VHH binders against Outer membrane protein assembly factor BamC (bamC). Designs and how they scored, part 37

Target 1, 338 residues: Outer membrane protein assembly factor BamC (bamC), of Kangiella koreensis (c7rcp6)
Amino acid sequence: CSWFSAKDGTEDIDDRYMKSQQDLELQVPPNVKQIEVQDRYRVPEGVIITNRNAKGKALSLDPPQLLLVGGDGVREDSEQSHPTVWVRHQDTPFMNYVSRFMMQKNIPVISSTEKQISSDWISDEDEDIFSQYIGSYNLDGQRHKVTLEIIGQNANEVAVQARNTQSQRLVDDKWVTMNTSKTVASQFLNAFLGFYDTERTKEARERILEEGTINVSLGTNSQGQIALIAERDLIAIWEHLPSVLEDLNLSVSDRDQSAGIYYFNVKEPETGFWAWLWGNDETNAKVDMEPGDYQIHLAATTYGVSMTFKDEEGNLLDSNLVTKIYPEFAASFKSRGK
Key: E = the ipSAE of ESMFold2; O = the ipSAE of OpenDDE; V2 = 0.75 times the mean of E and O plus 0.25 times the DockQ between their complexes.

## First folded at step 24 (VHH; framework vhh_6qgx_2)

Design bb1 (from z1 with D106E; at its last look DockQ between E and O 0.01; V2 from the best seeds 0.00; counts 0 for: pae O 15.1 > 2, placed apart)
Fold by ESMFold2, look of step 24:
Structure bb1 (fold): chain B 338 residues (1-338), chain A 124 residues (1-124)
Amino acid sequence: as target 1 above (338 residues)
Amino acid sequence: QVQLVESGGGLVQAGGSLRLSCAASGFTFRDYIMAWFRRAPGKEREFVAAISWSGRTTFYTDSVKGRFTISRDHAKNTVSLQMNSLRPEDTAVYYCAADSYGYYFETPSRYDYWGQGTRVTVSA
C-alpha cells in the first residue's frame, strides 16, 4: 500500500486523516444489512463496499491490493514502470473486456483502439458508483485520466498496464495540474481485474449451461451408497438440477450450495372425477415416490458427480426406490443437453 | 408491453446527414443500455453504437467513429443516432435495442428488446 502515500502530488491529503476515517469504521459495531445488487451493478471482486448503516457512517473504500486476493491466472510484472499484470486469456479479443468494463461502470471514454482505451476525467463528484473508488482520496476535488493498455502478449497471457495519464485538483474553483499517481493507476487496474474475474466466472457458468447431453447412470457414491452418476462437472449438475426437478413436477423447497444439497417436495397426487375427465393434468409428480420432503446430496467424483437421495431426516432412500425413479431423472437430464 | 419505435430514416445523398430517433416505452428506460444495430441487404445485423444508462460512456464500430454520435434523453425516453458524412456503405435497416445487463453490448443475441427498424438509403 505504499502507493497510496507516494509522491502523487504536491498537496496530498493527510494520511492521518484517512487512517482516522478507517478507524471510525472499525469502532462501529458491525450491523450489516445484506444488499443485493443486480448483475450490471455488481461490485468488482477484490473491492468490497459494506453498508454499515451506523451513526457517523461514511461510504468509504479502502484501497485494495494491486493484485486480487486469491486470484488465479493473474501475476504482477514488477519490471514495468507502471502497474502491470499478466492475465491468462485465450481466443477472444482481450480489449472487449476493457470496453465492457468501461461501459458497465459508466467510465467516460475519450479514445479506444485495439490495444488501448483511455478515459476522460473521473472525479468523486460524479454520481456513478465506480468514480467513488477512484476518487476516494479526493476530499478537496481531484480528477484523473487513466489508460488501460495491452503492452505484451504470448500464447495464453496478456500483459495489461494501467497508467494515470493526467491528474488535477480543484483550487479556488480552477483545476490545477498535479502529479500523476501509480496508486490511482493501481486501483484502476485492480477494479478492472475484479470486474474481469467476475465476468469470466459468469461466462464459465453460461458455457456449462450450454454444454451437451447430460447422461446419467445408476451407480454408487464414494461411500458405496446407491446414487445417480453424471459425467459432468458439479457446477453443471447444480445449475441444471432445478430444471430437472421442475420437469418432473417436483418443487425445490430449499438448497445449500456449500453442503451440495437440494431439498425438494413431492406433492400429494390429484385424483378424482375432474382429473379423470380431463386426464392431461401435468401437475402430478412424474416419479413414483411417496409424497413428502426429500434431499439430493451432490458430491464430486473423479470423473463426474454422484447424486445421493435421502428422506427429510437425511436417511438414505431404499435402493429399490432409487432404481425405480432413476429412469425419469435420467430422461429429464438427457433432455437438458443440446 | 415493451415498445421501441424508430424514426428518421429515409433517402439521403452521400455526404449528407440523418438523425435517427427511438422512442422507448414499457420498461424503466434509465435501467437499460441502448444501442443501434444495422443490417445491410444480404448481411447479418452488425453493431453500430451503444450508450450506457447514464449516457457518459459510448462505443462505436470502427467504420462510423467520428461520423456518428449516439445520445439519450431520459426526460423523453429516447435514444438518438446522429449520422453525418453518410456513405453508400451505411445503407441498411437500423434497429434500436435495449439491454438491462449491458455486458455483451456489441452482440445482437444478448439484447432484451428490439425495435422494428427504420430504413436508411444513401445514394451515390
Scores: ipSAE 0.459, ipTM 0.820, lowest interface PAE 2.2, mean pLDDT 75
Fold by OpenDDE, look of step 24:
Structure bb1 (fold): chain B 338 residues (1-338), chain A 124 residues (1-124)
Amino acid sequence: as target 1 above (338 residues)
Amino acid sequence: QVQLVESGGGLVQAGGSLRLSCAASGFTFRDYIMAWFRRAPGKEREFVAAISWSGRTTFYTDSVKGRFTISRDHAKNTVSLQMNSLRPEDTAVYYCAADSYGYYFETPSRYDYWGQGTRVTVSA
């Protein structure tokens, strides 16, 4: 970084630095295929209900299952004429999960290929099965055939489309053909996604149990903010963080699973005449933080889980402070990592 | 059918206030994080505010902290955004969104449902 000491002119060096940072058109090297920013951020016109929380279940403090399995996400492909989602998936053939779903739910299958599974008639008897995942699934006097099909694939995601291929209603004890519905397809897709989430979570948990210590490094979150990066999946970090905080003599005051946030308190050091007699150094925070309330925001990243520290007001902690507490957190995670 | 319907947008002078409302239907409202996003002309959609399932936790982008308040009413299946001390830079189409996943609430792609948006224009 050649410090060009511009001799002559009054031009405020500070303004040049700010201008130069703004103008750095990150020239994507010619060989880097422009990651077509897939319009991932377009407001989908059609929404697929991906209800991960079963209807009627109490609010849980547990993190969402899909996110806890290493950041696997589901996004809708709104450009499709039929309910379609992109599912983050890398480990096993995706259609295996569809097969498992069909089997577990006793849904009859008329055809199964590497890319498509088609159901036989789903009737009233199957209503309870679907209601478990999506809530109300009205099949009264109706039966439907659905298909799940892989319509796209990339290195990290599979596009799955649901189609309601046939529908009938019972009229005078006879099955009569009725119009197919995207709603039926969406409901089926949602049911599957619920199952998928459960299975993926289970598998993730199993993997966690097989893994060793949790390594933590100083890095940045997805927003470029200073954070601790733990080299584990989100569920592992979520589960271990209370123990880590306890180990550091920090008190967990609350948590919000929906936001991925832990709230913790740094206690005031015990001071007083008796502190020397009874004051267990063991009760003081093992991190050099000011007494008060703080937050840890967890998020899955490519390299693990970012832990972003914030104050009570939700402001980012100073980078120096995060750097300062890093060794203690890292040591604690390493000792408790299972 | 899932619907998110925004209302409350309009023209306001700088320093003024608006209250946006989003009516949700067709899904289990309590099981979703609700959020507001906005898209200014020529800009990308950006996160504004989110509220957790129970309403216990709220999140705001830095530029709106202290000025905007997000709230939800489970009885009415509505989420609201009280916007105070509005600035010209707050001019945008505001979108209501619902997320069943929870994490990455600042990421648009994570949300399951979206409203059509309501336009807010703040004049200098």
Scores: ipSAE 0.000, ipTM 0.232, lowest interface PAE 15.1, mean pLDDT 76
ESMFold2 (binder alone), look of step 24: mean pLDDT 87; pTM 0.898

Design bb2 (from z1 with Y113H; at its last read DockQ between E and O 0.27; V2 from the best seeds 0.48)
Fold by ESMFold2, fold request of step 25:
Structure bb2 (fold): chain B 338 residues (1-338), chain A 124 residues (1-124)
Amino acid sequence: as target 1 above (338 residues)
Amino acid sequence: QVQLVESGGGLVQAGGSLRLSCAASGFTFRDYIMAWFRRAPGKEREFVAAISWSGRTTFYTDSVKGRFTISRDHAKNTVSLQMNSLRPEDTAVYYCAADSYGYYFDTPSRYDHWGQGTRVTVSA
């Protein structure tokens, strides 16, 4: 029960995130330490003229900017001339995530290809959360064009590079060209990485929840007998069945994994004044079955697993009874993971 | 209460043009990204074009880039799809969609609201 570790398979938001210079949720490693970022970044070198009150003198106000590297799966490529990170990724085309970021943040796009997306002007009229990544002083009276590009990939990683391609400052209602900045590029890359990490965490959470969801239907087993059918591995149904029975206030009395059989008991319903008074009616079986001992026989099928219900003596239950109890079993199975 | 109503579909010759329109009501139009999807016979819905809240950001599927233009009109609460240089493969039912989060603009299952669709047929 550690208060500082928030690991599960679906981590999406962690209250123990270390606050960076940006107000952003970050993926947390198994411990609450943020990954050391200084070993993996290059500091942009350049001069940016941002002072509207100091005419005729070029001043460097370009602070060092660390690339935000959080958790396993993101690492800096310090050998590149522009801010670049390798991101662990497979399956979905990576540029889809860049496009989604641009859309969600209302970032204007000039061009988009399978490997490159270039923005139109980004200025201080953009959303407040976006300004946190680029910094308000880099936007105050300024506008920039940035490009995100895939410059390499291997089986499990994609190299994403950010470039600041054009920059201007506002002087007396006119836009004047200024030097581009690796700091602005790093800030933009960080904005993308932070948002990407948040969304990938949500996707991971959704996948795990879907893996826990079990849909059950009425059908027949391989012998043509009425059964409940699930499109899931036999072992998954085997491991979930005790929880399903417990949800329905049915007690597992025994099991035989080699035979694929669960034995369970339906207790006599508690009725009368005492059941009413103590609320014991809530602990009665949630399915309309006669009290007694029963069996569930699990068998693999071509498309999943069948669950055949039998009485204590091993006789097949009447199809009307199985149909009657099916909705409660299906609902309980479906709730595994919601 | 929420409604998206498409119009402007019909039959057109290859090389022709058609303008689809989608009237939105029952929600705050400017808080939603808008998109067009299409379903060709025997296929699932596929992404065609999307436009951001302000209209500044647009994306198109590759097969329509340079031929189709998505736009939106805040005053009329409409989103439009100008379709030029139409080809027989553009034949489909076109659907208007709206989403308030605006991230998965290319993914049909992520959209909050859908129209009923308007049929576009492009003859060879």
Scores: ipSAE 0.658, ipTM 0.897, lowest interface PAE 1.3, mean pLDDT 76
Fold by OpenDDE, fold request of step 25:
Structure bb2 (fold): chain B 338 residues (1-338), chain A 124 residues (1-124)
Amino acid sequence: as target 1 above (338 residues)
Amino acid sequence: QVQLVESGGGLVQAGGSLRLSCAASGFTFRDYIMAWFRRAPGKEREFVAAISWSGRTTFYTDSVKGRFTISRDHAKNTVSLQMNSLRPEDTAVYYCAADSYGYYFDTPSRYDHWGQGTRVTVSA
């Protein structure tokens, strides 16, 4: 996992996020009903959070206005005059997450409605954790008010817009009005999106723990290709898949959450041809696959999440092979992630 | 031993005011989000107000916005709820709660500690 860390303090949030997730062992004891996800990766002061696609802009001393939309279920609405994203949302009122975010980050709130939350002044002087998520360049000697607002909704998504409504800078010990910026709004929105993603992930994990089993069936993906279909949401499957792979003695080599791809390796068998079926060798893959590197592509479908298997080159695995490995995967998904 | 003790409840006429207080002990008060919940007769416990660990962030249920104010005193390890313009529908047992997790402050199941409650009755 190539750490893209710019010397100027630019850090790829995706890499950190991915790294932090990898470090979290989902192995929960059988009696654990709650998983506390702690943010292990604090953004150091002065670090500019950028996405992978903004490498060129990330090298600028000016914080980029890019939105953290690399995650599944978040898309940018570029038609809006202010930073706006469409976020997949289902059961819990979306604004509850915003409220939780504000509370968690100790952000003062002036007003809160079903569609809008407005902050009071956010300043680096507050010495709050939140200042770490918004680049120091935007807060140093400055204070800002931000609003998050639901500006649209469809069947599965909520459009959330961030606005920097007021900004001031400290000049000679006096707060002087300054121009608002989309950058500040974007940074705020990004911070929220990070939080939101974390919370959604946590909730997904909790659901898995509570429900205990994930049903997997043989089916087809949206392209009509053979795939395994897991009857859960994408986040849940994404979070659970490492445990499944581990259970099957498959090694995760990499993952790309933005693309919904897991990379895993099938190790050379240490013992005879039938050792994987009947052998107690915990080191051998528990699936009948040739040694090598493979991919699992995850995508949301009407029936759950499709898991499409590909080889190292990205070619679709043979239908017979997918059918062959289906029982082992299905069984593993039903088992509570160790 | 963790203890939350509510006080300040009573009978008040509509339009009146009450100030509830909750004294916390047995845990690190500053590390917790504090909240008030209430349970009316025949209803489920509902969120009323919450205050962040620093006291900087507050949230209220819609029905009490503008009327209730939550505050905390770290020196005294107390959380207070100033209730103004009370209405008969505010009649309930009010509970103080402490949350170490901090994410789901509006969800009762997420709170670690609860008081025994103090009864507030608002007469018409």
Scores: ipSAE 0.612, ipTM 0.868, lowest interface PAE 0.8, mean pLDDT 80
ESMFold2, look of step 24: ipSAE 0.570; ipTM 0.862
ESMFold2 (binder alone), look of step 24: mean pLDDT 86; pTM 0.881
OpenDDE, look of step 24: ipSAE 0.585; ipTM 0.859
ESMFold2, fold request of step 25: ipSAE 0.628, 0.228; ipTM 0.890, 0.680
ESMFold2 (binder alone), fold request of step 25: mean pLDDT 86, 86, 86; pTM 0.884, 0.887, 0.884
OpenDDE, fold request of step 25: ipSAE 0.522, 0.019; ipTM 0.839, 0.375
ESMFold2, last read: ipSAE 0.475, 0.402, 0.651; ipTM 0.832, 0.801, 0.898
ESMFold2 (binder alone), last read: mean pLDDT 86, 86, 86; pTM 0.886, 0.885, 0.886
OpenDDE, last read: ipSAE 0.450, 0.300, 0.435; ipTM 0.805, 0.687, 0.801

Design bb3 (from z1 with A35S S100K; at its last look DockQ between E and O 0.01; V2 from the best seeds 0.00; counts 0 for: pae O 12.2 > 2, placed apart)
Fold by ESMFold2, look of step 24:
Structure bb3 (fold): chain B 338 residues (1-338), chain A 124 residues (1-124)
Amino acid sequence: as target 1 above (338 residues)
Amino acid sequence: QVQLVESGGGLVQAGGSLRLSCAASGFTFRDYIMSWFRRAPGKEREFVAAISWSGRTTFYTDSVKGRFTISRDHAKNTVSLQMNSLRPEDTAVYYCAADKYGYYFDTPSRYDYWGQGTRVTVSA
């Protein structure tokens, strides 16, 4: 029997939203660098893709599996023998996201620790898990076990690795051992990354809406350097900062979410007889800074986020300059948040 | 109209076993994640175990791994907790809980429905 169904509901809390986003993102070319990171998550929405027991052709012509690199704060580690990505991580134990992914997607688990979770058998006969969640990966006649593990950590990132640890194929109604697959591991890792990005985005949006007004104060970062302090998480400030810069007529020139850095430009003021006669142009920078290129380094702290200003060469700006520009930044954060 | 009824609690000596059961009614049982929480004397309610809609995915708090087993039966609308090798620190009131979406299965405030609890006392 075959039938058609619409799997429409509250997509923010529904598996359909996660599966649709994952499938769309899997078509992104492998050559994307960090400077194009955010565009991966902003592509136009497509039709809802479902697997069904239809009488039509079921063969898929999907391209080779790609890792979802190029999202904000996600980069591939090609030095590893198994699919591995570095993911920006904040405060909450990273494995909580892995556990929630497993539970919400009904993925069977045989073991879990503080740094790894291992699945039980996943097969094509688990239609509710595979056909609706993993998408176009064809597992006909196969079953696999996969482990997600934290294998490394630096100041702002954790490395999560997927391994296909056991694989079997169905031969004459018996499960027979076969070689493990990086493709299976990559597909599982991509499914998790899609889930993680969706949850991170929801958390950031909820915090922005809940807090409304964003208050910024002068303070020091964890190294004792002068900085602007916001009592919000890093993702929330990261998402809001471009609008603050725009309000101040400052141009974002680049950004590196893995390092927590925004690059911006202060343009030369409009000058001359016309500017003198009518005053400054409305596009002139609203902060008293010398024209040039600058950096803002964001770091999570115990109480929120520090924003440390540096010049083009990466040298710390003088405390006098930071204090001078602080009121305009604070006002923009406060007005933007309402 | 929604009802979660726990049973199977009691007094047991350390090293013993108990099986808790929770009978559910008034909602579509197969659409819900089911969990057990417990509250020790003077403590807040804490996560013990959770089981997914299909029963394929389970999670346990570290202190009970290998000793407790959660299971569910869709035909009887029942979730069970088999508790083996009980210890005095397992003494608590145990609560059955249900949540339709289950996004934060380890968080008490996210659950829609709660039972009244069943007392488990483990003597040293």
Scores: ipSAE 0.245, ipTM 0.695, lowest interface PAE 3.9, mean pLDDT 74
Fold by OpenDDE, look of step 24:
Structure bb3 (fold): chain B 338 residues (1-338), chain A 124 residues (1-124)
Amino acid sequence: as target 1 above (338 residues)
Amino acid sequence: QVQLVESGGGLVQAGGSLRLSCAASGFTFRDYIMSWFRRAPGKEREFVAAISWSGRTTFYTDSVKGRFTISRDHAKNTVSLQMNSLRPEDTAVYYCAADKYGYYFDTPSRYDYWGQGTRVTVSA
């Protein structure tokens, strides 16, 4: 209890605090290389939307090849000369999604194969195709041809490349050839990825509604850590998990879809004399967890989706605790198919 | 009925401050990320700021970093944008938007709901 002796003068404590905040010239130590704040969208807390389970390089947000995350399992192939992404895909022919995209967006197609779709001229009327996803790209008085092509495939992923093959500008009512642009290609690819993500999400939701039951088992994640394994795709689990948490009287506090993380809160039990009378059993967590904030990290595995539980600090929960809560989660996942 | 109603716009001198507010109704507010967009005269709508479900994460376009602060109040179902050190180039109609998924937070087409906008004019 150090007795700060109140010396005499009424110096308004409030003014000193305000003055002291102004004078902290953050002297950047001489050796701290000026972090060139590259004019990049500041993704708070280092989680770039692109870092979700990236087995590869995250999609770049840097111009001119700005590629947005088109859902789970998308990674950039930076080794390519043209905008290219690897997309997790297994269940249907991938080019069907490209075809649907072209159709939905009313993009004229001049050629369509199992591996490639080429547009006809995309004119001013189609400006929104580009501007809606990446930002303003002036197509006024311009027209472009673009191609989406599968340039690689493995068991679980397809590499899709976008190319701007031709570009023209209108000069004195005459179309004149202009240089093609990787930006145009990237914008187109992003537009598609947005569509793809939306469609895949819808499909996942539909599957959940149709199949009704998600089997959950106790297992390990890819790192060998204890986890719950749900036998569905990541999108399905992501979409379903809020309902599960609600069912268990757990409150979702936040979520990071790019990182595959759900944040949830275990509420303090209503304690007090009246808790037994009015304490709605309905408000207490149905899991035997200590009150506080927790995390669920979702990741795709060979057998489904791993759900790894962590505390507020990001530390793994004890294996015994995960084992303890497993039946409750499993039951909740199974019951909502009805 | 889903509604997003913006308020707080007006005329301000360069270097001044404004606080925009958006009141949300008709949907589960906590299940959506909230964002501010703006459209300047003769320009396309552009992303300004976004805030995650709980407010834990915020995003800003580069031009407003350090000057603008987005916040949300779950009790009131409101999202706010504190704008400091305003510049003439900040002149625009500002729109509140809600996105359930949180993908492409800087992409207007991904948002589920939009307000009607509030005009901000910054004089030189």
Scores: ipSAE 0.000, ipTM 0.255, lowest interface PAE 12.2, mean pLDDT 75
ESMFold2 (binder alone), look of step 24: mean pLDDT 87; pTM 0.893

